VH-VL binders against q9vpl3. Designs and how they scored, part 457

Target 1, 224 residues: q9vpl3
Amino acid sequence: RGKINIQRPKAPHYERARVVAVTQPKYPELPKAKSCFKTRAERTQQQQENPYNEIIAREVRNWLDHSRLVAFFHLSSITADDIFRVRVQLHKQNLHLKSYGSKIIEQAVKNTRYEAIVPLFHSNHCIVFSPDPEKTAALLRIVRRVPQMVLLGGIVEETMLSRNQLVAYAQMPGLHAVQAQLVQTLSQAPGHLIQQLQAHQNSFVQVLDVHAKNQMNEETPKST
Key: E = the ipSAE of ESMFold2; O = the ipSAE of OpenDDE; V2 = 0.75 times the mean of E and O plus 0.25 times the DockQ between their complexes.

## First folded at step 17 (VH-VL)

Design B103 (framework fv_cemiplimab; at its last fold request DockQ between E and O 0.48; V2 from the best seeds 0.76)
Fold by OpenDDE, fold request of step 18:
Structure B103 (fold): chain C 224 residues (1-224), chain A 122 residues (1-122), chain B 107 residues (1-107)
Amino acid sequence: as target 1 above (224 residues)
Amino acid sequence: EVQLLESGGVLVQPGGSLRLSCAASGFTFNNYAMTWVRQAPGKGLEWVSSISWSGSNTYFADSVKGRFTISRDNSKNTLYLQMNSLKGEDTAVYYCARDRFDSTYGLYMDVWGQGTLVTVSS
Amino acid sequence: DIQMTQSPSSLSASVGDSITITCRASQGIKSYLNWYQQKPGKAPNLLIYGASSLQSGVPSRFSGSGSGTDFTLTIRTLQPEDFATYYCQQGYEYPRTFGPGTVVDFR
């Protein structure tokens, strides 16, 4: 009985190879972990036939009715776990992270002043809602630690802001602080104006005084 | 303390007009949508109208649609209900309430005023 | 419009009793149901929001449960101050609608 060379097994006879090939259990491909993020195509198709689109659109409208701050983010290869972590952090600040399909957003904002935001939702996106615009700084602080969330823009007090404008807004002092600064500036303005007005007068008086002194010096006869 | 105070409830004749006011204090008024709810004498609660935080969106019950208008002045922390073409059926205590929304909890009213009585009678 | 019903319309109980009030919606409203308490001559107060979330300041003897169309409010160890009218309200869509109310009185 020839020693079966276990190191270099001879190729089986073609008939045996065929039988082995046919009898090899076809293991079902491991279900590709349906990435929680449905492809754009899948999202679009599901939205067209979904009788619940209006229900979800209503939810978006309700958020808009209750949110003075709305921020839009692009999501780049973020995991469900990372999203959850961010959601928890945001929630602690009364910031609500939501994700909706582009068609739902379109339906929700149709014939409203916010219709211009629809183009922002062509890719993977999420929205953060808050009733308090003062939370903008907190929002940006949290999201800064999440590189997968890219700020696209937002709505503050019904005004659409670019990314840069939203960042600038977050850096501004509160309304009361700004008012205080304004009052201080305004209170200083009259003083400055008076100084400027007086400066001209004072300079004129000085010039006149110098002129008068020069005239007096010319009129003093050299008493030889 | 968070407080809502309704005013303007009086006796009016059928077909008359009345404006109710709700003054808010103790919280940032602009952060919240607001709602009017009424209660006829000896009856249950009936939703009347709601308004978004900005005032841009308004909602009305069918029973008052076209007759009532809801508005707000955020600078004065005040909610209004303008009632026109009043009917006997509009006789009720009118409450203003602060609205809340969350996709987990839905719409709910967490703060209520004490109400103001509107009587429509000949 | 979503129609709300409550049962019973009235119930009599004693201090220390546990009582249950039911609310039904004509269609599914998820967990978007709120419970309010109203005492005679007073404004309503929020007890429960989102079917089961207890409002701040409300005693723990109050609890809510349910989803879809059927909801319940339970008051454990009824206190003298709990004798009032209770209303359920759907927060699912406009128009907002209330149940007819349940009167809880002294036995």
Scores: ipSAE 0.894, ipTM 0.962, lowest interface PAE 0.4, mean pLDDT 88
Fold by ESMFold2, fold request of step 18:
Order: C-alpha cells, then sequence, then structure tokens
Structure B103 (fold): chain C 224 residues (1-224), chain A 122 residues (1-122), chain B 107 residues (1-107)
C-alpha cells in the first residue's frame, strides 16, 4: 500500500541536471528581467554618449563635407592583402576606401536626409569617398575585378543613387566632355557648326535630364 | 594655374556690413570645401569660417558666430563671406583658401588667395 | 578649443644654418598638424601637411615630424628666401586654430 515509485530512474545525466537546476535557479527569478532592461538601457545611453564615437563620427562628417562621390559596398570575405591592393588602386584615382561601424554612421548622419543609409551598414561593408564624381567610372572599373565588393548604391552630389543609377551615371559623358566637343566644333569649317551644336545641345539636355532624375531621389515631402 | 582671388575689402563703419567674394579658377571648384582665414595688422592667422563642397554644412569661429555667414555659388565658382555688425577687431586681411581633408592627414588648406583688406573704423 | 603654441617666437640665423621650430597642441591631435610659411606682405603658403608630408613644390630642405601634441619643423641649410614667419595649425577639430607664429630673421 502506498505510493508507486516507478518514476525513479538511476540515469546519471538526470541526476546531474537536478543538481545544476537547484544550484542555478536563474529561470524563475523575475527581477533578472528588470535588471536586464536596465543593463540594456545603460549600454544604449553609454554608447550614444561615448566621446570616442563622436570623434570617429566627426571623421565621417569631414569625409562627407569633402566628397561629391560616396559609394557603398557589401564586403564579403577577403584577405588583408587583397583589400590592401584594392585600396592602393583606388587611392591612385583619388578614391578612398574606408570602413566604419553602423553606430558611427548612424551618429554621423543623424538629423540629415542620409539617415536612410544606416541599414546598409548592419552587415559587413565598406565605403569609398572621393571629391570627384568623374571618378565613378574608374571606381567601377577597379571593383569589377573584386567580386568580394558588391555595389549597393551611392551618393553623387548629395543625391542618393541606386546601384543601377550609379552605373548609368558612370557611363555618361561629363559636362567637360561636352564642352571639349563644342570647342572642337568651333575649330572646324563654318558649314559644320550648326550640325555639331545641335548634337551638343541634345547631349547637354540628356545630361541635365539625368541630373534632374538624380535630384528627384533626394526630394521628399517632409524634408524641411 | 590654380588661383583664388578675393575682393570686396574696403573701409567700413562699426556696425556696418560687407560682403567679400573669392573667385576660383584653374581647378574644379565644386570638388572642394573652402575656408576663410583672417590676419589683423601685425598679428597672426585666425580661422574664420569653413563651408562644405555643397554649402550644406558651415562652421564658424566663436568671434564671428551669429554675425558672419558663409556661402558659395558653385555655378559661378565663387565663395562669399557676409560680414554683419562689424567691429574694430574685425579689421584684417581676409584670405580665402581651398580646404582639403583626408583621414590620414586631417584638414589642411593647400591653396590660398592673396587677401583683401577690411578696415573697420569710424 | 585646442590652443597651439610655438617656440621660439623669433630667431635669427645665417644662410646655411639648420633651424628647428616647435609647436605644441593643448591636447592630442594625432598627426593633423600643418605648417605654413608667410613672407612679409604675402599670403601664407602650405609647406607641410599631416605633420610630415611635404607639399608639392616645397624644397626638400623643409621637413616636419611629430605626433600627438609635440611637433617640429626643421629647415636644413637655410636660404635667403626662407626669411618669413612660420605658423603651425591643427586640422583635427573645429575651431581650427593656428599657433602664434615664429619669425625667422637672417642675421
Amino acid sequence: as target 1 above (224 residues)
Amino acid sequence: EVQLLESGGVLVQPGGSLRLSCAASGFTFNNYAMTWVRQAPGKGLEWVSSISWSGSNTYFADSVKGRFTISRDNSKNTLYLQMNSLKGEDTAVYYCARDRFDSTYGLYMDVWGQGTLVTVSS
Amino acid sequence: DIQMTQSPSSLSASVGDSITITCRASQGIKSYLNWYQQKPGKAPNLLIYGASSLQSGVPSRFSGSGSGTDFTLTIRTLQPEDFATYYCQQGYEYPRTFGPGTVVDFR
């Protein structure tokens, strides 16, 4: 009479589990949830107020103050030697390969129209800065040989461009090329000037239309 | 040849206003941030103001903040300094300079204009 | 604000001498220190940027060194055209600040 003690196994793994459960009862303690919340809040505030982060964010703002071209890449696994070779090739073209943490980018672009770029920096990435947007073609030529760098998009003259828009921008002649064509036309015999000026006018209109479309990417109903 | 040429410096009364211009040539003006630096007679150099390549960001010395504004017209290759509420201590030669940045070297001014003299006196 | 000091405030030297001008920042500025030369009645010209990088066209007798807070400009084998005032300037943060200058006179 009495109690059936069928559920008393001799398994040593269950015995070890019972001892561990008794000595570490973290699971039933509700105050840990409140302390975890405070810890996360403290970490968030400390990271946002870290003076080192502001110093690095200032570097990013200086790059933006001096760069008409900014290109964003996803960066796959790559050796230090290979990325250094790419950096040297880019540097020769006044293209500056850099990498910054997402927190730094977020702090650098806070209260600007560029806040939308922050999610691009949640994964492994790199950024290329240049004062000269005419170097976009050189940038794309160099990175074509670097499959580990995948173009995500960029900023040209404060206009955010998708990958396809940036590639299209790189293929069009610059205003200087149109101006050089005009000078060449003026040096030719007078009878050909009308035809060449008509062609240059069409090229110039095309360039302006592309730039207008690029500027539409920056127009938002809520910007100031 | 790369050149910067300031103009607009004249004698002006205290409390008056003056706009300086800096014309750029020989380089692609739009690619560069720009800076104004001044030098009082017989004194050293003092940074006044800087502006990003696009004009979207501006920076000022405390001595001129609220009184001076900086702007640029990239279509005209021209940098401007609007100086309001002028004081005697604003008397100086004002230089414009082409500004550079690289995370290796920091900020530096690699090309300077010849300067324009502003005199603030009654 | 970052205060910049220079020493000496002035010096006299002869053609062929080597001289050293020092510049100190009130806080660390990495190697973001520039040197400018200004001749009387003329605009400044950049000599050295990033503490040690020689601007194009500047004679090799000029050199710069230092990092952090202490920097030097050295002019080896002084020439008559080196009579000028030399300014250091930090490019680390706004406000950008200059040292008070060092006047180099020929004896």
Scores: ipSAE 0.806, ipTM 0.924, lowest interface PAE 0.7, mean pLDDT 81
ESMFold2, look of step 17: ipSAE 0.763; ipTM 0.908
ESMFold2 (binder alone), look of step 17: mean pLDDT 95; pTM 0.962
OpenDDE, look of step 17: ipSAE 0.857; ipTM 0.942
ESMFold2, fold request of step 18: ipSAE 0.788, 0.801; ipTM 0.917, 0.919
ESMFold2 (binder alone), fold request of step 18: mean pLDDT 94, 95, 95; pTM 0.961, 0.962, 0.962
OpenDDE, fold request of step 18: ipSAE 0.892, 0.894; ipTM 0.962, 0.963

Design B104 (framework fv_cemiplimab; at its last look DockQ between E and O 0.51; V2 from the best seeds 0.72)
Fold by ESMFold2, look of step 17:
Structure B104 (fold): chain C 224 residues (1-224), chain A 122 residues (1-122), chain B 107 residues (1-107)
Amino acid sequence: as target 1 above (224 residues)
Amino acid sequence: EVQLLESGGVLVQPGGSLRLSCAASGFTFNNYAMTWVRQAPGKGLEWVSSISWSGSNTYFADSVKGRFTISRDNSKNTLYLQMNSLKGEDTAVYYCARDRFDSSYGLYMDVWGQGTLVTVSS
Amino acid sequence: DIQMTQSPSSLSASVGDSITITCRASQSISSYLNWYQQKPGKAPNLLIYGAKSLQSGVPSRFSGSGSGTDFTLTIRTLQPEDFATYYCQQGYEYPRTFGPGTVVDFR
């Protein structure tokens, strides 16, 4: 006999079966097998944390070396099914949805001009990378249907853009017209840009604290 | 369709300098990081240098660090390798390659040029 | 630096044979292993990226497997055009490193 820590999960009432599956349903794997695998993986993850940070920071640096577009989002609670659907839609547009801890981002951008972005990652977030800045409009169109992903801003062509600037960039007529408008944006001093981001950080946090339950996931400015 | 064409490989004396060029066509050059790889006669492949899409980050093999520089002109769709203080060991065919990265696959070079021969001898 | 080794260094086989080339990394490189083919007098071409993913235009007789430190390239039903040198290369970290190559000669 012995000690048995069998915990049957409370039956979650998901309408998953009501959603018509195009493919044949599969019998789910037994919970004990899934639970054992997950627990083992979780322990392995914890043991690797310190050396793993540099490996993951290197991955972020590789993304940055290969991405003309980087977009930052605040991420609210979202189901695994919903985030998977978003990831698939983004991937079809050569947009790569990732999430990294704040310490990883800090390590990845250390000694770069991007160090000022680290405070944006103290809350739950995700990042989208793409080699193609023309995909900015597609990105915003896809995430418009995802209120759990709130645009904070991004980096386009190594220029940091606020949420409003990134939206404006996505609405420009073409690549050459976009390059001309980016030159106008770059005429601002770097200190001015950092100051704007820092000022919005406090207002964004205040709005989240006061209106968290009643806020629809609309285009909220990035914390500055 | 997608093409990379190296040029500038010639005979150079030891201690000399040379700049290689790689002209890109058939794709949006600005979207990609780029790499130089060399192959000495009868030998294997050796990675030389890589550069980010913007040119802001560069990487070098220890054998060439401090002597070679890598640059790009995104308005001309051209990658460059400046080679200084050339040695006999630098004699090789130099290839440019288009880099890719995805966290699922790592770094890889999906398009290669035809190569240009650099010979360093007195 | 991550050292890459390949075996065998050279291989002779006949048309229609199946062959396997192995590549070993000095430390784990996840699945970040690429295979390139180089025909005599020509530039290398990408065959396999990410250990297992077949590059567009590469025949299905080529396949890759492995993760961590041990990787294989398998060519089933060898064709005359498969005479070449094959290089593995890690895409895990800088400096990026190649294996020494495997020469496949037809008997």
Scores: ipSAE 0.726, ipTM 0.898, lowest interface PAE 1.3, mean pLDDT 80
Fold by OpenDDE, look of step 17:
Structure B104 (fold): chain C 224 residues (1-224), chain A 122 residues (1-122), chain B 107 residues (1-107)
Amino acid sequence: as target 1 above (224 residues)
Amino acid sequence: EVQLLESGGVLVQPGGSLRLSCAASGFTFNNYAMTWVRQAPGKGLEWVSSISWSGSNTYFADSVKGRFTISRDNSKNTLYLQMNSLKGEDTAVYYCARDRFDSSYGLYMDVWGQGTLVTVSS
Amino acid sequence: DIQMTQSPSSLSASVGDSITITCRASQSISSYLNWYQQKPGKAPNLLIYGAKSLQSGVPSRFSGSGSGTDFTLTIRTLQPEDFATYYCQQGYEYPRTFGPGTVVDFR
């Protein structure tokens, strides 16, 4: 009984071959796997014409119009659950955590003073918006507990700040506190000046008094 | 108490100019965008203009574009509306309002002044 | 521009009644709709923002619903102080636009 050559099976009988040929499911040629890697160019072109981008860009513009504090963060392997947790914490402080694509940001800030922020959005990023720049300290306190959120920089009162500058800003006393300190310092200055002026006068008077007393003592004849 | 107080509404001739002011108190003025809304006598509400917190961005209704200018002085907690080339159709009570925005709620006005009447008549 | 319409233009009701006012946008505005109340000779007051969120200080008898193009304001138990004109306003884009208003008067 000849070894069935599994590698070269004998051609089936003509009739069987016909049936097999007709019954062979013609699998549609798997569409050539469009390489999941849409070239950067294809991704960029499709995103430009999406009416949705304009809608979202409008949202970004609205945030900018209403926010005196804008902070930019890089996200490193953060879970959705962690993001949600942080979002809730930030929201309690009237801080709004948002994420937008680079193209959307570019469209939103085009021909504005904020165009310089576009290069910050090359990877996974998020933005925090707030109407109150005094919340910067609160923001940094919250995100400090989230190592996956890396501060890149921000905008405070239309001024772009580096990471270090933003941290320094958060450490500064509020304007009112500084004003209060200034007023206190200024209010103490006249008192000190008066004391110093009076001290010199008093010392002079004391010296004169001592001199006068010494003269009087010299004029008192030793009544022997 | 949060308050907005409009002023400057007077009788003016067609083609004339007028500047309205809105004084804000009871809140941090520069944290908010601001809006002007007007209401002609016996008519509905019409949006006129909005300004960002910094004043960098301004928006106008088509009916007033090129004639009106919106500005603000954050040091004085005051919003302004400069109205030029006034027309009879500009006769209205002008309200200033504080703007709010959230991605969940959109744009809305949560605080309104009592309004100031502008009358344009020959 | 987004056009806003309201229905009805006016309605008469009694104290204790439940009333509903409808607002329609010419295009989808998501949930970005606000309701304002205005009494004669007074400035408008915000009642509802974001279609369904009640402004602080507003009674719970006021409620808003809807999304997209169709929205409703409901007053469940009308009070004497609720007789006023109500305006819807879209907060989706500039120009901001208001509905024509609905007058609620005494029956």
Scores: ipSAE 0.846, ipTM 0.935, lowest interface PAE 0.6, mean pLDDT 87
ESMFold2 (binder alone), look of step 17: mean pLDDT 95; pTM 0.962

Design B105 (framework fv_cemiplimab; at its last look DockQ between E and O 0.46; V2 from the best seeds 0.71)
Fold by OpenDDE, look of step 17:
Structure B105 (fold): chain C 224 residues (1-224), chain A 122 residues (1-122), chain B 107 residues (1-107)
Amino acid sequence: as target 1 above (224 residues)
Amino acid sequence: EVQLLESGGVLVQPGGSLRLSCAASGFTFSNYAMTWVRQAPGKGLEWVSGISWSGSSTYFADSVKGRFTISRDNSKNTLYLQMNSLKGEDTAVYYCARDRFDSTYGLYMDVWGQGTLVTVSS
Amino acid sequence: DIQMTQSPSSLSASVGDSITITCRASQGISSYLNWYQQKPGKAPNLLIYGASSLQSGVPSRFSGSGSGTDFTLTIRTLQPEDFATYYCQQGYEYPRTFGPGTVVDFR
């Protein structure tokens, strides 16, 4: 009895073949699965003004209207748990960590002075908002411990700052401290001036004394 | 102590102009958006205008749009409301208030002044 | 513009009573609703923000609840100092809008 080749079954008898052919369920050809990758064009066309985007864009505008400090970060392979931890730490300092889509940001800042920030949002990103620019140092201290958060730049008092500028800003003494230093410097200036004036006077007096002594020595006739 | 003090409320004729001031103390004025709310005699509260911390964004009720201007001087800790083309319907106590915002709670006013009375009457 | 309504317009209650005031928005405003108290001849004071968050210094007898379009302010064990007008206000969008107010009187 020949080994039934299960991989290449003998063609059934003609009659059976007909029955099988007629009874085979014609499955509609599954529409070629539109490649899960919506073409860039399809992604751009479906930008139907999602009412949801408007709502979120409003939120972003409200944050901007109430924030003197805005910092932008790139997120690199950060876990949800890590984000949560950072969020809690920031919140304790009245720093608000938010994440928005690039389209939402674009809509929110359209025709505003902040339009220049749009290119920063091409990748995974987050934004930190604060009403207090003095919290910049605290912000940087917190995020320094989070290597997955990379500072890209920020806005402080309506001025866009690079990463390096923001770091420099955070290192500056507060306005009051600077004022105090100025007052101290100014208060020391008169003392220095007085010293310089006195030094010149003293030198002049010394020169005069030397001249006077020399004149007196010339007038003493060598009584030989 | 956190305090807002409105001033400038007087009697003015219809079509006249008036400028209100709100002096802030006890907090960093420049860190907060501000708002004006008014209340006609015996009536409810009506939002009038809002301004961002920097003054770059301003918002108005339809009833005052084109007639009123909101501004601020952060160096003087003062909020202003310039009212032009005043009407009888503008008669009200005008309050300044400090604005707050977060994504959890929305927009709210946590500090209010005592108000200043503006009367528009021929 | 978002329209705000309140119910009732006025109510009378006794000291020690529990009262409830309702506020309705014409559209969904999430939890972005605030309650203010105004005493006669005085400026309004914030009581509750974000529908349910109690402002610092406000007694715990005040509570707020609700989301979407329907909101409630509850005052437990009404005190003599609670005689006032109460306003709800939406913090969802500009223009900001207030409810018409609810007057609370003592019998």
Scores: ipSAE 0.829, ipTM 0.930, lowest interface PAE 0.6, mean pLDDT 87
Fold by ESMFold2, look of step 17:
Structure B105 (fold): chain C 224 residues (1-224), chain A 122 residues (1-122), chain B 107 residues (1-107)
Amino acid sequence: as target 1 above (224 residues)
Amino acid sequence: EVQLLESGGVLVQPGGSLRLSCAASGFTFSNYAMTWVRQAPGKGLEWVSGISWSGSSTYFADSVKGRFTISRDNSKNTLYLQMNSLKGEDTAVYYCARDRFDSTYGLYMDVWGQGTLVTVSS
Amino acid sequence: DIQMTQSPSSLSASVGDSITITCRASQGISSYLNWYQQKPGKAPNLLIYGASSLQSGVPSRFSGSGSGTDFTLTIRTLQPEDFATYYCQQGYEYPRTFGPGTVVDFR
């Protein structure tokens, strides 16, 4: 029967057993060494490649569903020990260093606004994901000491940012700090509490919108 | 204090519509994906729907697909579940939950609301 | 869809006992399995994520293990507050699915 060579083998039905059993066959019909081996290897690689690609593409989609910050880097030659140290340091800041092949990224972002990022993954690269965009400053501070990681740009709050725009974003006060300033101003109300709260809320949104648009506009004309 | 509070559960006739709300406090709501889970009286938990941090990706159980819509307003720290064409089988306590992902651990729900009861009957 | 099963469906135990609940997925889910505890009239609480990681604030008498398709939750030295229903849930793919639950009753 066509079953895989495992401890205490089972006897599955014929077609299912063929899909599972990819070892040297005990039931030859053709010259065994060349044809059977190639066919077996080709089937195994095709099956492994297809399921593997979808599994990893799903992981990328999960990262995107849970990450307000995504940063892209070119990765020069670096030792496994050095990249491990960087990964550990980033992990402590809730920054997750990953790398994925361009085929997997293409599959993950198919029919989304992010299809334009696929070319970034044709060369050696890495990606950093984080749910917290306030960690952008910590990210840049850590990788500043890693010349093998060259920032290409990123995505913050659904907005594609160039390298310079992301650096400028990292210099802004955090959203939590802005919220704390709003609460502090409200607590010092001179008798017009509602108006001050509404004004500061509007100002907060306006500052973020202006900064994001300035970052995009200043970089977009240069990319021609 | 991290909290989720569902509201809007009422008695509704079959074929009716209802919108549930989930108010979030004590954490940065926009940093997190969110999930709705329901539990029929005396039954187990059933995942209903999920939504990415931005709202750009949404997911539904087959039992509610086409009838329910999930949305969020990050400026109001609120998650919504719009429920249309309600059936008796939709009678349940509806929980909202904060969703998490890490490639080491997978997807998990670390904070839950107290639930709101939806009853679908004549 | 990935179907989740749990065994046993219910059990009776005394304070101080050690109990084990099993969960099986219909296909491999890596270590992406979570355990939740629920008391009557209350919301579920996360106990364990990623098969074996304890959520903050969960007592060390709870432990989880397993990978692939077979997973276990173990409660050592059962306490009065541990009498509840326990659910496993896969976090591997959508749709996310729960096991049917295991009721742990006081004997």
Scores: ipSAE 0.749, ipTM 0.905, lowest interface PAE 1.1, mean pLDDT 80
ESMFold2 (binder alone), look of step 17: mean pLDDT 94; pTM 0.954

